# Ledger of designs, part 14: VHH binders against UV-B-induced protein At3g17800, chloroplastic

Target 1, 346 residues: UV-B-induced protein At3g17800, chloroplastic, of Arabidopsis thaliana (Mouse-ear cress) (q9lvj0)
Amino acid sequence: ASSASNDASSGSSPKPIAPLQLQSPAGQFLSQILVSHPHLVPAAVEQQLEQLQTDRDSQGQNKDSASVPGTDIVLYRRIAELKENERRRTLEEILYALVVQKFMEANVSLVPSVSPSSDPSGRVDTWPTKVEKLERLHSPEMYEMIHNHLALILGSRMGDLNSVAQISKLRVGQVYAASVMYGYFLKRVDQRFQLEKTMKILPGGSDESKTSVEQAEGTATYQAAVSSHPEVGAFAGGVSAKGFGSEIKPSRLRSYVMSFDAETLQRYATIRSREAVGIIEKHTEALFGKPEIVITPEGTVDSSKDEQIKISFGGMKRLVLEAVTFGSFLWDVESHVDARYHFVLN

## First folded at step 19 (VHH)

Design z5 (from x3 with S30K K65Q)
Fold by ESMFold2, fold request of step 21:
Structure z5 (fold): chain B 346 residues (1-346), chain A 121 residues (1-121)
Amino acid sequence: as target 1 above (346 residues)
Amino acid sequence: QVQLVESGGGVVQPGRSLRLSCAASGFEFKQYTMGWYRQAPGKQRELVASISYSGGRTNYADSVQGRFTISRDNSKNTMYLQMNSLKPEDTAVYYCATIYRSPYLKDMDHWGQGTQVTVSS
């Protein structure tokens, strides 16, 4: 699409394409191709997945041979475990590279690792506050749910994006991670919703005027999904003086989610693969660091030693929209790769 | 398969000491914030102590502060609870559990089967 400037080895630090640095041979290879020849990434990924499949098939044949007398069962088990871990690490990095590619295709730069900038205000948010590209990446119905999520986090400050807050870096990172998981959940549900909408089989056949009673329960199901990540609720309480659940407007996707039984909601709220969870944790650690945390007997994170940062509400909005988009892309990438190299537990 | 196995429980007299161990396997133990919980009969499960992934930070319930010490050995994938000056109200089943898999991602899904601690004369 365009040549990237290679200003490596200048007096200033190079600007990486993503905050997480890939360590495996496959990941390093894909990182180079993402920068130099992004159009080749699909072919390179196919090659790497074929190699993973070959390695897994070879280990399966070794396990079959190890059931034959005369092999060292303890050594075989240890080698098999190491190989499984190596494959998992490699697969995580392939998935991450594909998520980065989706951001590049959307012409959206990922936010760099959060650190103080040279900005005189000391703010960490040097990234653009305009979010129109991120907003356009989601269905209208999904965006309504994203807007409700933003309203929960920002409260009354949704209309005051130039204001700056001093807030725990840890709490921002926890809201980011929760927003990634929420985007993954929303994309999963939205795909089912869009399919059923296309086939005209939506449960309930409702329109928006019917939704008034459902809003109270829909707020509860939204809060249940957010309650898997209590840091979002605590963050909203910290930046907003009042609850805003009553101003969350009804939507067809929210009504659709309310039609699920509790077991279905629980299944959809769960990240399907260990690899996807690993990506979320490594990506958020790359962005926000890895502080030491403990919890109090009341069940809250002990905030007494938290690093504080300055961030505008516009910067926070951009960060949360990126997180939701990352989760949405992660769902798509996970599904795409699983069709080629099966790894997802059903 | 994630597994947490507690050991070291028993019956002791008031004022004595006991050391609990939690052996972990099937996950990257060294990345996790971990905790010890306890549950007396008919009572809610409560957090006794928590410890950060490296062991650099700890937090304790007021009822055990100064008497109990949580620690970990990441090379052995093991967490410990040293319980000194034991009281009858410390009688409970003690559980080790995960709390956070990273500073940003909660994971309280994994619990041991528990080990009984009984403090009586």
Scores: ipSAE 0.731, ipTM 0.891, lowest interface PAE 0.7, mean pLDDT 81
Fold by OpenDDE, look of step 19:
Structure z5 (fold): chain B 346 residues (1-346), chain A 121 residues (1-121)
Amino acid sequence: as target 1 above (346 residues)
Amino acid sequence: QVQLVESGGGVVQPGRSLRLSCAASGFEFKQYTMGWYRQAPGKQRELVASISYSGGRTNYADSVQGRFTISRDNSKNTMYLQMNSLKPEDTAVYYCATIYRSPYLKDMDHWGQGTQVTVSS
């Protein structure tokens, strides 16, 4: 009796295309299409947006029915809130699916959720560190700004990509989220810049006069755009903002941003939709988890219990470039969806 | 709309206890790190205590450490501050606030209207 060893082929569960698992019916449907028929995602999204519109319209009609007895008003309001939350979640997941699709179209795989590595080195960055594909997705002017952003994060370590650092996982996640927001901001500015460049209406087109715009205001603009979290600046090992000023290369896009008034700058630095903010948070949480945080009396996050990870500077560079690209794509898909569903509050 | 409603304030003698409550509505309370702040007359607003979204972590100002206890019930969308061994220096308006929904992105802080706590002999 030959015991047929049933080699249970450990069917390696297909690596997820993205770290965030979509949960809504629409999101699950889109996740399946992303895997099986990614070219159909745009059409599928249109159908889902039409359904959302129909649902929104139907809820609007029911608000005008003034005849609900007072006792049922609370219940109706609660139901309406729940439905609105459901629509919002669906919309978030639609946006996420479209961002994922853009990465797929670019043949760039998203970094998986950061988990303890079985690697003897303990490094978590098991993903490819090739970033050339990501770099090519941006305009030259935008890439210059991204390079400066990387220089601020990596500092003197930009030339030593193979070196490994032990860093707070929370801090890495904060840098990632900030970089997503920065990518969102840069894409918005770059679109306007490219348009005005094409139209030959850029401010200051004449004299290359070396206006020594004091480096101090440029740092403030960056901080306003990126530092939604005050602690992101501390990632570079406490290197005072004074030390990084020398490595920031002047860029045309930087000069353009500096020409903005405070109101315009604030507008461009703000994420327009709650759904976009939600996607940034949920995607980052899917990558790095959701640690329990508390605030110190000084108003900073207590980092005393943060999980430490080992990551190469090449791995960090890859994360930052992905994050900036994610933010850039998020702007594009938000604009695309808003043109169809009108969810951005202007 | 985000609403935070503080209650439980009052006038007490030194050494007595009070329990403040903050009723939260209009947002996903269970997702937020929350905190209590206080502002005494002529002083800046200061953080008294913070609590993580699950309630698993807490932090306190040194001035209230060992006397105050922050807690939350996510099923009731309510946060609490148990204040024991009250001192005259604890006299302030106490505010409930949202701090962070995500550890990675700072959100706008929301504040309640506050509740007056007065400790006097």
Scores: ipSAE 0.770, ipTM 0.906, lowest interface PAE 0.5, mean pLDDT 86

